# VHH binders against q9y6x5, part 237

Target 1, 379 residues: q9y6x5
Amino acid sequence: LPPKLLLVSFDGFRADYLKNYEFPHLQNFIKEGVLVEHVKNVFITKTFPNHYSIVTGLYEESHGIVANSMYDAVTKKHFSDSNDKDPFWWNEAVPIWVTNQLQENRSSAAAMWPGTDVPIHDTISSYFMNYNSSVSFEERLNNITMWLNNSNPPVTFATLYWEEPDASGHKYGPEDKENMSRVLKKIDDLIGDLVQRLKMLGLWENLNVIITSDHGMTQCSQDRLINLDSCIDHSYYTLIDLSPVAAILPKINRTEVYNKLKNCSPHMNVYLKEDIPNRFYYQHNDRIQPIILVADEGWTIVLNESSQKLGDHGYDNSLPSMHPFLAAHGPAFHKGYKHSTINIVDIYPMMCHILGLKPHPNNGTFGHTKCLLVDQWCI
Key: E = the ipSAE of ESMFold2; O = the ipSAE of OpenDDE; V2 = 0.75 times the mean of E and O plus 0.25 times the DockQ between their complexes.

## First folded at step 10 (VHH)

Design K24 (framework vhh_surovatamig_d1)
Fold by ESMFold2-Fast, scan of step 10:
Structure K24 (fold): chain B 379 residues (1-379), chain A 125 residues (1-125)
Amino acid sequence: as target 1 above (379 residues)
Amino acid sequence: EVQLVESGGGLVQPGGSLRLSCAASGFTFSDYAMSWVRQAPGKGLEWVATIKQSGSETDYVDSVKGRFTISRDNAKKSLYLQMNSLRAEDTAVYYCAAKYRYDTALYEPKSYDYRGQGTLVTVSS
């Protein structure tokens, strides 16, 4: 039988939550599997960009999903959550489920992973659910396990996405121990349900399962606001994205807009596109705007208003608060192994190896994940 | 053509009740999370309440918990806000707002995909 992989994401699961809260079900999963304590995600540290980096192994400038809100200067198209089904936005890369279906006579299944309800390179997951946040974790799990057990050609790659703890992280902030304890306990219970369901269906022993996330969360405050309206008038630019990374499309000369924005706040860096730090790998794409503003950790960019968010993400990817974790269990993985850090782009070539797929050119390094795998030497 | 049309606003005395309605057209209403956002005179937009696509999950800003109830009728393509025990600080223009994805943008009123023209609620003696 071909190897099988289930990739699970809990949106906004900050790595150090594992140290500050109890996860009995996740801890049992890790005891018989592997844990990567920190996953260094890509910049910007947002949901759509990082979810697409996990399944393509590419930096955002290469896969084209450069933010949750985008403008393409060549085609003059606008992207938001409500129009994410236009294949144009996703076609700059080939995600693993497309490769899985095209290289082998295999099927892919998806429960709401970003991009899986879109035909990419004329290929959509063999089985998928259209995004609907009202659909319970249990219903998503029921569909995924049904497809894993009852498909021909067999489902060899499956994805499952859950919106928490991101939504609660934004509402309460990661420092709200009482509310975050409640939310994270519920997530741990869902992990317990996942393992129990796989065991009852006879899938557990032969299925590789990865549990990961796209980013972390940091504490915000009404005392840490940057009012963009105090820097520049709206007549000078079009705003493509606001916070904590603002994407500015000038309506006048770019240098003139830059000069109005530079030095406006000590808690924000202002970059011309070509001056964006190389370490971000956030420069070479038409969807990256001519001027980018990057707020310091915990600072929110606003337009003459307050913000109700007590937590946020999107900040510098070197910040530990922005890092998720990765845990995995299954026949491909060692038991009881702990690893310190990998890059989020390394997940893709590792998954291709597990599934026996030839990876498309990518920014990941297979060597970084070797110590996790039973068929590899990590010396 | 997408339209969100609010109604039910008006003048009410402190301690009174008011029910707001929003009629949606031009999009698949049942695919969108719906929210009420408000703007008090001279202030910015404030998120008040959210209801998920199926209507089973709701969330509220702390100042209105226990006083306000958000509900929806997907067959009628309508959103409602039942406001009880109204206070002077509830005085605002109330907007119906639609968001395709239930994510981080829900707590940023300006990031909604669609928003109506608003209905004025005045709480005064």
Scores: ipSAE 0.351, ipTM 0.713, lowest interface PAE 4.8, mean pLDDT 91

Design K25 (framework vhh_surovatamig_d1)
Fold by ESMFold2-Fast, scan of step 10:
Structure K25 (fold): chain B 379 residues (1-379), chain A 125 residues (1-125)
Amino acid sequence: as target 1 above (379 residues)
Amino acid sequence: EVQLVESGGGLVQPGGSLRLSCAASGFTFSDYAMSWVRQAPGKGLEWVATIKQSGSETDYVDSVKGRFTISRDNAKKSLYLQMNSLRAEDTAVYYCAAKYRYDTAIYEPKSYDYRGQGTLVTVSS
């Protein structure tokens, strides 16, 4: 019978939380599995881009989900929350659930992972839930486990997405130990519920489970604002995305807009598209705008207004505060093994190996994850 | 055409109460998280309160906790804000706002998919 994999994401789970708070259920999971202490995500360090990188193994410039708000210069289309179901935005890559379903006798299941409620290359996840934040973790878990046990052809790849601790990280900031302690304890309890449910249903011993996240979180402040309206008038540009990476579409000469922005604040870098640092792998896509602004860690770009976010992400992917972790358990994984760092794009080829799928060309390196796997030699 | 129409604003004395209403049309109201955002004179937009699609969870800015209550009626396609113990600092234009994804951008008033024309609330003697 084919191997099975459940991929779970807790949005905005900063790797550093593991050292600063107690997670008894997650530590029990890791004790009989593996832990990668830091996952270096892709730039920009935002939800939609990084969730799609996990399941495609591609940098954002290659898979086309380059931000949570986008404009495509070729087609003149705008991407927002209200039109995220247009397949156009997702069709520049093939996510793992599509490849999984194109194999004979295989199905995929999804509880709200970004992209799973969209037909991509004319293929939608075999079983899925339309995005609705009001649906409890328990209901998402109940549907996933039902589909893992009661589907023909069998579900071999399943995804489960949860919005916390990201929402609370934004509201309280990661330095609010009292509030973050309560939130993270609830997350740990959900991990306990997940493991218990899988054991009760007879799934635990034969299912590979990955628990990961898309990015971290850093502390913001009303004392760290960059007011774009003090730099340049709105008549000169169209704003595609604001903070902490601003996407600027000039209405006039690009050089004139760049010159107005380039020395406006010591706490942001201003790049013409062709000058974006190569290390970001954020340049070769029509959805990347002619000028981008990158705020320094903890700084918020605003339009003559205050920001109520006490935490944020989207910053430089070299920052440890932006890094999530990865934990895994199951027949494919060693027991009690710790690894320091992988790239988020490395998850995709590892998952393809576990499922016996041929990966599409990708930016990940299978060698980086070999030491996690029982069927591989680590040298 | 999407419309959000606010009502219920007016002049009230400190310590008084007002109930704001918002009538929604042109979209599937029950699929959207709903919020109240406000703009005080000479200030930027400030997020005040949010309610999830089913009405299951609410969230508030700290300055209004215990004083304001957000609620919704999906059958009537209406959003409400009950404002009690009003203070001079609550003086603002209040906007009804809709967002399809209940995510972190909920705290950024300019990130909303739809916003109404606003209703003025003045708290003074």
Scores: ipSAE 0.011, ipTM 0.546, lowest interface PAE 9.5, mean pLDDT 91

Design K26 (framework vhh_surovatamig_d1)
Fold by ESMFold2-Fast, scan of step 10:
Structure K26 (fold): chain B 379 residues (1-379), chain A 125 residues (1-125)
Amino acid sequence: as target 1 above (379 residues)
Amino acid sequence: EVQLVESGGGLVQPGGSLRLSCAASGFTFSDYAMSWVRQAPGKGLEWVATIKQSGSETDYVDSVKGRFTISRDNAKKSLYLQMNSLRAEDTAVYYCAAKYRYDTAFWEPKSYDYRGQGTLVTVSS
């Protein structure tokens, strides 16, 4: 039988939550599988960019989903995470479900992973659910497991997305131990439900399961605000994205806008596009604006107003608070193995290997994940 | 084409009640999480309450929890805010706001896809 893979994302699951809270179900999963303690995500450390990097193996400048809010200077189109259905935004890369469907005539299934309800290069996931936050984890899981068992051609790649702990991380902040403990216990219970459902349906022993996330979360405060209106007047620019990475489209000379911004706050770095640090891999795309502002960890950029967020993400991808983890179980993976760090772009070529797919050109390095896999020599 | 029209604002005594309504048109109302956001005189926008697409889950800023109730009628394409035990600090222009994705941006009032023109609530003697 062909190998099968289920990729699960819990949005905003900071890696060090694993060390600070109890996860009995997740720890049982890891005991008979593998754990990567830190996954270094791509910049900017936001939901849509990192979810697309997981399934393409590409940096944001290469796959084109460079933020949750974007403007394309060539076509003059505007993207927000609420109007993600235009294929134009997703067509700069080929995600794994498209590759899966084009090779060996296999099917893919998706419960709300970003991009799976969009035809990309004229190919949409064989089975999918339109995004709706009111749909329970149980309903998403029921559909995925039904498709894994009852599809022709067979579903060999499936994805499942869940919005927590991101929403609660924003509301309470990651330092709220009481509220975060309750939220994370609920997630652990959902992981228990996932494993139990797969066992009851006879899928568990032959299915490869990856549990990961797109980013972490850091503590914010109303005492750590950067007011852009104190830096520059609205008549000088169009704001494409705000916080913690502001995307500025100048209405006047770019150098004049830069000079008004560059010394405005000690807690914000201001970059001309060509001066964005090379380590971010965030420069070579028309959707990256001429001036980018990057707030320091825990600082929020605002427009003459307060922020109610107690947690946020989007910050420098070198920050451990921005890192998720990766846990995996199944016939492709070793049992009881712990690995320190991989890059989020490394997940795609690993998944292609597990599924027997030829990967599209990507920024990942297969060698970084070899020690996780039973069929690979890691020396 | 998209419209959100708020109504029900007015002058009310401290401890009183008001019910705000928002009539939506020009988009598929049942696909959007809906919120109430407010702006007090001389202040920025503040998120007040959110309700998910089906009406099954609600969330509130701590200062109004237990006093305000958000609800919706998808058949009538309408959003409501029942405000009880009103305080002077509740004085603000109240805006109806729509967001396709609930999970991340609902805490940032300026991040909403659509917002109405607002209705003024004044709590004073």
Scores: ipSAE 0.068, ipTM 0.581, lowest interface PAE 6.8, mean pLDDT 90

Design K27 (framework vhh_surovatamig_d1)
Fold by ESMFold2-Fast, scan of step 10:
Structure K27 (fold): chain B 379 residues (1-379), chain A 125 residues (1-125)
Amino acid sequence: as target 1 above (379 residues)
Amino acid sequence: EVQLVESGGGLVQPGGSLRLSCAASGFTFSDYAMSWVRQAPGKGLEWVATIKQSGSETDYVDSVKGRFTISRDNAKKSLYLQMNSLRAEDTAVYYCAAKYRYDTAFFEPKSYDYRGQGTLVTVSS
């Protein structure tokens, strides 16, 4: 039997939610599998960039999905203005489902993972669902399990994406214990449904399952706003992305724009592209704009307005509030093992190892995930 | 050519009702989450309500909960906002807005993929 892997993402699942709320179904999953308490994601700590880093093992500057809103100066394309199904944005890397289909002549299946409804290097996931947020978790799970059981060539890599708890994290903020408790209980119930479905279909014992997320969430407030309009007139620049990382395309001299911004607020850092800290690995891509503003944790950049967000992400990837977790179960994984931290780019080479695929060059380190795997030594 | 055309705005007394409509064309309406966003005189854009692609889930800003109802008709490619018990603070230009991906950005009124030209709602005695 070829090895099989299901990769599940719950968007915006902050790692410390596991310590502050009860997850009976997830705890049963972990008891018989592995838990990585913190996954250090890539900068910027946003949905599309980090989901693509999970499946490519690359920093954002290398895979080309550098933000949820992007501008390419050469083609003059805007990511938000073009259908996200334009392969131009995704073609700077080869995601694992493409490698799975091309190296081993096996099938891939996808329920809404970012990029899976796009032909990348002329290859689209063998089975996929076009993105639609109204499609229930149950319908996504039904399709994935059908494809895992009833496909030729066999589906060996499958992905499943769910938008919560990110949407509720933005609306209520992570410090709203009453609302977040309700939301997180619902997610735990969905994890219970997932395990039950896999057991009913005879998949549970022979399937490797990874449950993870792309980022965390931090508390925001109307008392923590940076009004960009107080620093610079809108006629001097084009705004490509706003908060908490603003991407500035100057319409005048770059140095003049930089000088107007650099001392505007004590709660944001202003970087010329070449001065962006090396530890971010966020510099070597044409889609990264000439000036980047990075707000301090919990601060929101606005244009002469109030913000309705009570939670946000995108901040410095060294912040624990930005970190998700990773839990896994299956024949490749130890039982009852807990690990402190891995990098999100390390997930890709680990998944390639489990599937028997040769990884494309990547920024992950296989050694960081060895202790999770039964066929490896963690020395 | 993408178009969102709002209608139904006007002058109304406090406590009154209005129904806003938005007619969409030039894109696959049923693939988009739809929102109403508003801009009061001298203020920035404020998100008011969102409805998911199939109409299965709705969400509202706290100040309008129980008073406003968002709905859609995918066959007619139309979005609606039923506004009841209107207050002076509801005075604003109301915009129909479309977002393809629901994740993270629906609370950013300026990041919508498409937005109409707006319809003015004035609540005054």
Scores: ipSAE 0.387, ipTM 0.733, lowest interface PAE 4.5, mean pLDDT 91

Design K28 (framework vhh_surovatamig_d1; at its last look DockQ between E and O 0.85; V2 from the best seeds 0.00; counts 0 for: pae E 4.6 > 2)
Fold by OpenDDE, look of step 11:
Structure K28 (fold): chain B 379 residues (1-379), chain A 125 residues (1-125)
Amino acid sequence: as target 1 above (379 residues)
Amino acid sequence: EVQLVESGGGLVQPGGSLRLSCAASGFTFSDYAMSWVRQAPGKGLEWVATIKQSGSETDYVDSVKGRFTISRDNAKKSLYLQMNSLRAEDTAVYYCAAKYRYDTAFYEPRSYDYRGQGTLVTVSS
């Protein structure tokens, strides 16, 4: 049988949730498979960019999805979570489901993973769901597993996306033990449902399953706000993206805008595009705006308003609070093996290996995941 | 063109009731979660209530729980807010707002894709 892989994302699942909360189903999944305790994601640590990095193995500057909100100065186009259907934004890279889809006797399926309902390089998965936040996990799971089980040509790669615990993390904050315990229990139950469904369909032993996330969540507070209006008049710039990494498009001289912002807060770093730290790999794309503001962990950039969010993400990707985890199970993976850390871009070459796909040029390192795989020598 | 038009605001005494309406046009109403947000005098925008696409799931800010009810009619492309037991602190401009994705916080008023011009609710004796 051709190798099959299901990639599952629970949005905003911070890595240390595994240590601080109980996950009977996920722990069982891990016990029978592998765990990477911390995954260093890409900067900025937002949903669309990181999900695309997982499936391309590229930094954001390379795959072109540099934020959840983007602006292209040449075409005057805007990208947002509600305006993401233009292939223009996605075509700077080739995601793995496209690569897989183009193979003989293979097809791809997707349940609401970012970018999967858009034709990228004139290719779309044979089976996909248009994004709808009201669709239950169960329905998404049922469709994915049906396609994995009954499709011709066979679905050999599938993605499944779920919006929690991110939404709740924003609402309650990651440190709200009572509410987050409830939320995370539901997530664990969904994992239980996933495993049960796969077993019932006879897929469990033959299907490779990766459960991961795009980013973590940090605690925010009404006491940690950075008000840009205190530093600069709104008429002097256009805000392309706000918090915790603000993208600034100056309407006046860039230097003047920079000078007004550079000392706005001791809890915010202000970068000209050319001065963005190299470690972020967030410079070499025209969609990155001339000025970037990066708030410190737990600080929120606002425009003369309060924020009701008690949790947020998008911060420095070196922060542990921003890191998700990766768990996996299936024929390709060891059993009962734990690994400390990988980079999120490392997932792509691993998935390509599992599926027997030739990877496009990418920033991942296959060597970082070798110890997870049964067919590889672990040094 | 996308349009959200609020109505139903006005002056009411404490303990009174109002029903706000929002008429939507120019987008697929049923694909969006809808919310009410408000801005009190001298304060920032505040999330009040959200109803998902199907209408079966609702959420409220704690201060209005038990008093306010959000509802929608997808066929009429309309959003409603029944406000009972109104208090002085409920005085605000109320805005109808639409959001496509759930992964970003509904609790951030600036994160909505569309928002109306608002209707003023004044609760005063």
Scores: ipSAE 0.392, ipTM 0.756, lowest interface PAE 1.3, mean pLDDT 95
Fold by ESMFold2-Fast, scan of step 10:
Structure K28 (fold): chain B 379 residues (1-379), chain A 125 residues (1-125)
Amino acid sequence: as target 1 above (379 residues)
Amino acid sequence: EVQLVESGGGLVQPGGSLRLSCAASGFTFSDYAMSWVRQAPGKGLEWVATIKQSGSETDYVDSVKGRFTISRDNAKKSLYLQMNSLRAEDTAVYYCAAKYRYDTAFYEPRSYDYRGQGTLVTVSS
C-alpha cells in the first residue's frame, strides 16, 4: 500500500500556547508521536505565504505568494484572498498535491487549504472543497476521511485547514487567558475528534498525520499605533498592504517617499526593496513593492484611525511569538521524540520523503527533519 | 460591476429601532462573509458585526451585543442589521462590507474586498 499523509493546519496556533494552556488530546497525540516545539516560518508571517511555503518548501520570494494582498508590477494585476483562484499567482511553484498527482497514479484531497481549489500548472487537487468558513470542522473531516477510504486512484495526500485559533487571537489577543482558554479547549476537542474518527475508520495505524500551523500571534494595543498619515500624504503612494508590514508603491520619486517615511516612527523599520535584510528572503520577486515598512512586535500601522485588533501576526519571523509548532504521528514518525526547531520550508522535503515523491528544488533541508523519522539515522 | 447598496437609515429617538438593508450585486454573495462597519462624525471606521457565508455564525462588537442582530438572505443577496435600543453613540454612517476570507479584515475596515456608499443613522436628543 502506498504511504498516506494527512496535513492539518490550525491557523494562528502560537507555539507557546502549548506551555500556557492544557491540551489533553494533543498531548496524548504527541506522547505517541513527535513534537517540534518551534517552527520558524517565512517572512512575512501571514496565512497565505506560510501555507504555500509548507506545501512547496520555498521562501515567499520564490513561490510568489508574498502577502495576503499583493500587486504585480509587471502584469499590473492585484491579488487579495478574493482573487486566489487566478493560477497566475500560484504558478511560480509546484505544491506537493500537484507533485503527488503527477509522479504516480495517486490522488490528493483537500478541505480548504489555500491554493487547493486552483488549477496550478493545469493540475487541481483530485478532491477539494471550495473555501467556506461556515463549513464545520466535522464536515471537513468527514469529507477528508471519506476520500482517504473510498478513492481510486488512492488518496495518498490530504490537507485539512481550520481558521481557529487565528480569528479569536485577533479578536481577544493571545494574553486573554479566559477567552483563549475556551477557544483552545475547543480546538483540543477537535483534535480528539480527529484521532477518534481515524481510529474508528481503521485509518489511524497506517496514516501519517501532521498537525501544524502557519504562524503565531502577538498582543496588540491602542497604545501601540503607528499613524502612517502623520508620515506621508496618501496622494504620494498606493498602499498595497498595511499592517504590520506595509507595502508601498510610490506615485512620485521613490527616494522622496522613503525620506518622508524613514524617521516617522521609532517602532517601524523602513526598507527600500534592495535593503530588506537578507535573512528575510524577501526581495527577489516583482510582487514585493519598492518600499516595505516593518512594524515592531505588537505595533499596528494605521491610517489616522484606531484599530480593533487585540492580536496580530505578520511580524519578523525571528520572533518566538510568530512561531507555530509541529506535531506528528504515524508509521513514518518516532514515538515520544521532541525536537527544538525546524524551518517551515523543511516540512515539504520531509513530506515528499514520507510519500516517496521526488521533491522539486526547494529551500528546505531534509537533514533538519530526519531525526523525526523511523527510517533515518540522525547524528 | 460590484455594487453594495444600503438602505433603511434615518432619524430615530434614543431607545428606538431601525432595520438596515444591503442589496448586493456583481459578485457571488454566498461566498463572502458580510459585515456592517460604521463611521461616527469626526471618527474613524469601526467594525460592528460580521456574519459568515451560510449565516450560521455571527459576531459583534461588545457595545452592540444584545441590541443589534445581523442576518443575511443568500437567495435574495441581501444583508440586514436590526438595531434595537439605539443610543446617541450609535449615530454614524453604516456601511455594508464584504470579505472573502474569515480572518482579520473585519477588524480593519480598509481591508474589505467591497464596501457600499453607506446609510446615515442619526439617534437624536
Scores: ipSAE 0.661, ipTM 0.859, lowest interface PAE 2.0, mean pLDDT 92
Fold by ESMFold2, look of step 11:
Structure K28 (fold): chain B 379 residues (1-379), chain A 125 residues (1-125)
Amino acid sequence: as target 1 above (379 residues)
Amino acid sequence: EVQLVESGGGLVQPGGSLRLSCAASGFTFSDYAMSWVRQAPGKGLEWVATIKQSGSETDYVDSVKGRFTISRDNAKKSLYLQMNSLRAEDTAVYYCAAKYRYDTAFYEPRSYDYRGQGTLVTVSS
């Protein structure tokens, strides 16, 4: 039997939710498998970049999905989380499902993971669902398990994406214990349903399952706004992305735009592209705009004075509030092992190892994940 | 060319009712979650309600819960807002808005993919 892997993401699942809320089903999953308490994700800590980093092992500057909103000056193309189907955006890297299904006697399946409904390098996931947020978790899971059990060539790699707790985290903020307890209980119930379904279908014992997320969530407030319009006339630039990392394309002299912005707020760092801190690995791609503005944790860059969201992400990837967790169970993984931290780019070479795939050049370090794996000597 | 055309605004007494409509063209309507967003005089944009692509799930800002009902007809490419028990605070220009993905920005009005020209609702004697 070839090794099989299911990769599951619950969007916006902040790592310390595990300590601050009750997850009986997820905790049972962890007890029988492994936990990585904090995964250091990539900057910018947004949905599309981090989901692609998981499946490519690359920093955003290297895989080309550098934000949820992008502009390419040469082709004059625009990308957004609603205009994401052009393979142009995705083709700077090869995601693991493409490598997997190009192997002899292998297929890949996908339930709404970002990019899996796009023909990347003329190759779309062997089985996939077009993105539609109205499709229930149960239907996504039913399709994935049907494909895992009934496909020829067999599905050996599958992905499953769910939009919560991210959507509710934006609405309530991570510190709203009453509302987030209700939301996170629903998520834990879905994890229970997942495990139960896999057991009932005979998949549980031989399927490797990773449950992770792309980023966390930090608390926002109407008292923590940065009004960009108070610092610069909007006619001086094109706004490619707004908050919490603004992407600024100057319409006038770049240095003049920088000078107007650099003292706009003590709660915002302003970078020329060449001055972006090296630790972000966020400089060497044409899709990164000439000026970026990085808000401090919990601050929101706005063009007007009102905002209805109480939580956000996209901040500095050194912030613990931006970090997801990773849990895993299956024949490849130890049972009852807890690990402190890995980098999100480390997940890709680990998955390649589990699946017996040769990884493409990447930024991950296989050694960082060896202690999770039964077949590796942890030293 | 994408168009969202709102209609049904007007002057109404407090406690009255009004039904807004939005006709969509130039995009695959059923692929988009749809919202109503409003702007009161001198204020910023405020999210009011959202309905998912199939019409199966709705969400509302707390101030309109129980009074407003969002609905859609995918065959007619139309979005609706039934507004009951109207209050002076509901006075605003109401915009029809479209977003492909549910999970990121319904609460951030500037992140919508498409927005109409708006229709004015005035709640006054």
Scores: ipSAE 0.334, ipTM 0.733, lowest interface PAE 4.6, mean pLDDT 92
ESMFold2 (binder alone), look of step 11: mean pLDDT 85; pTM 0.865

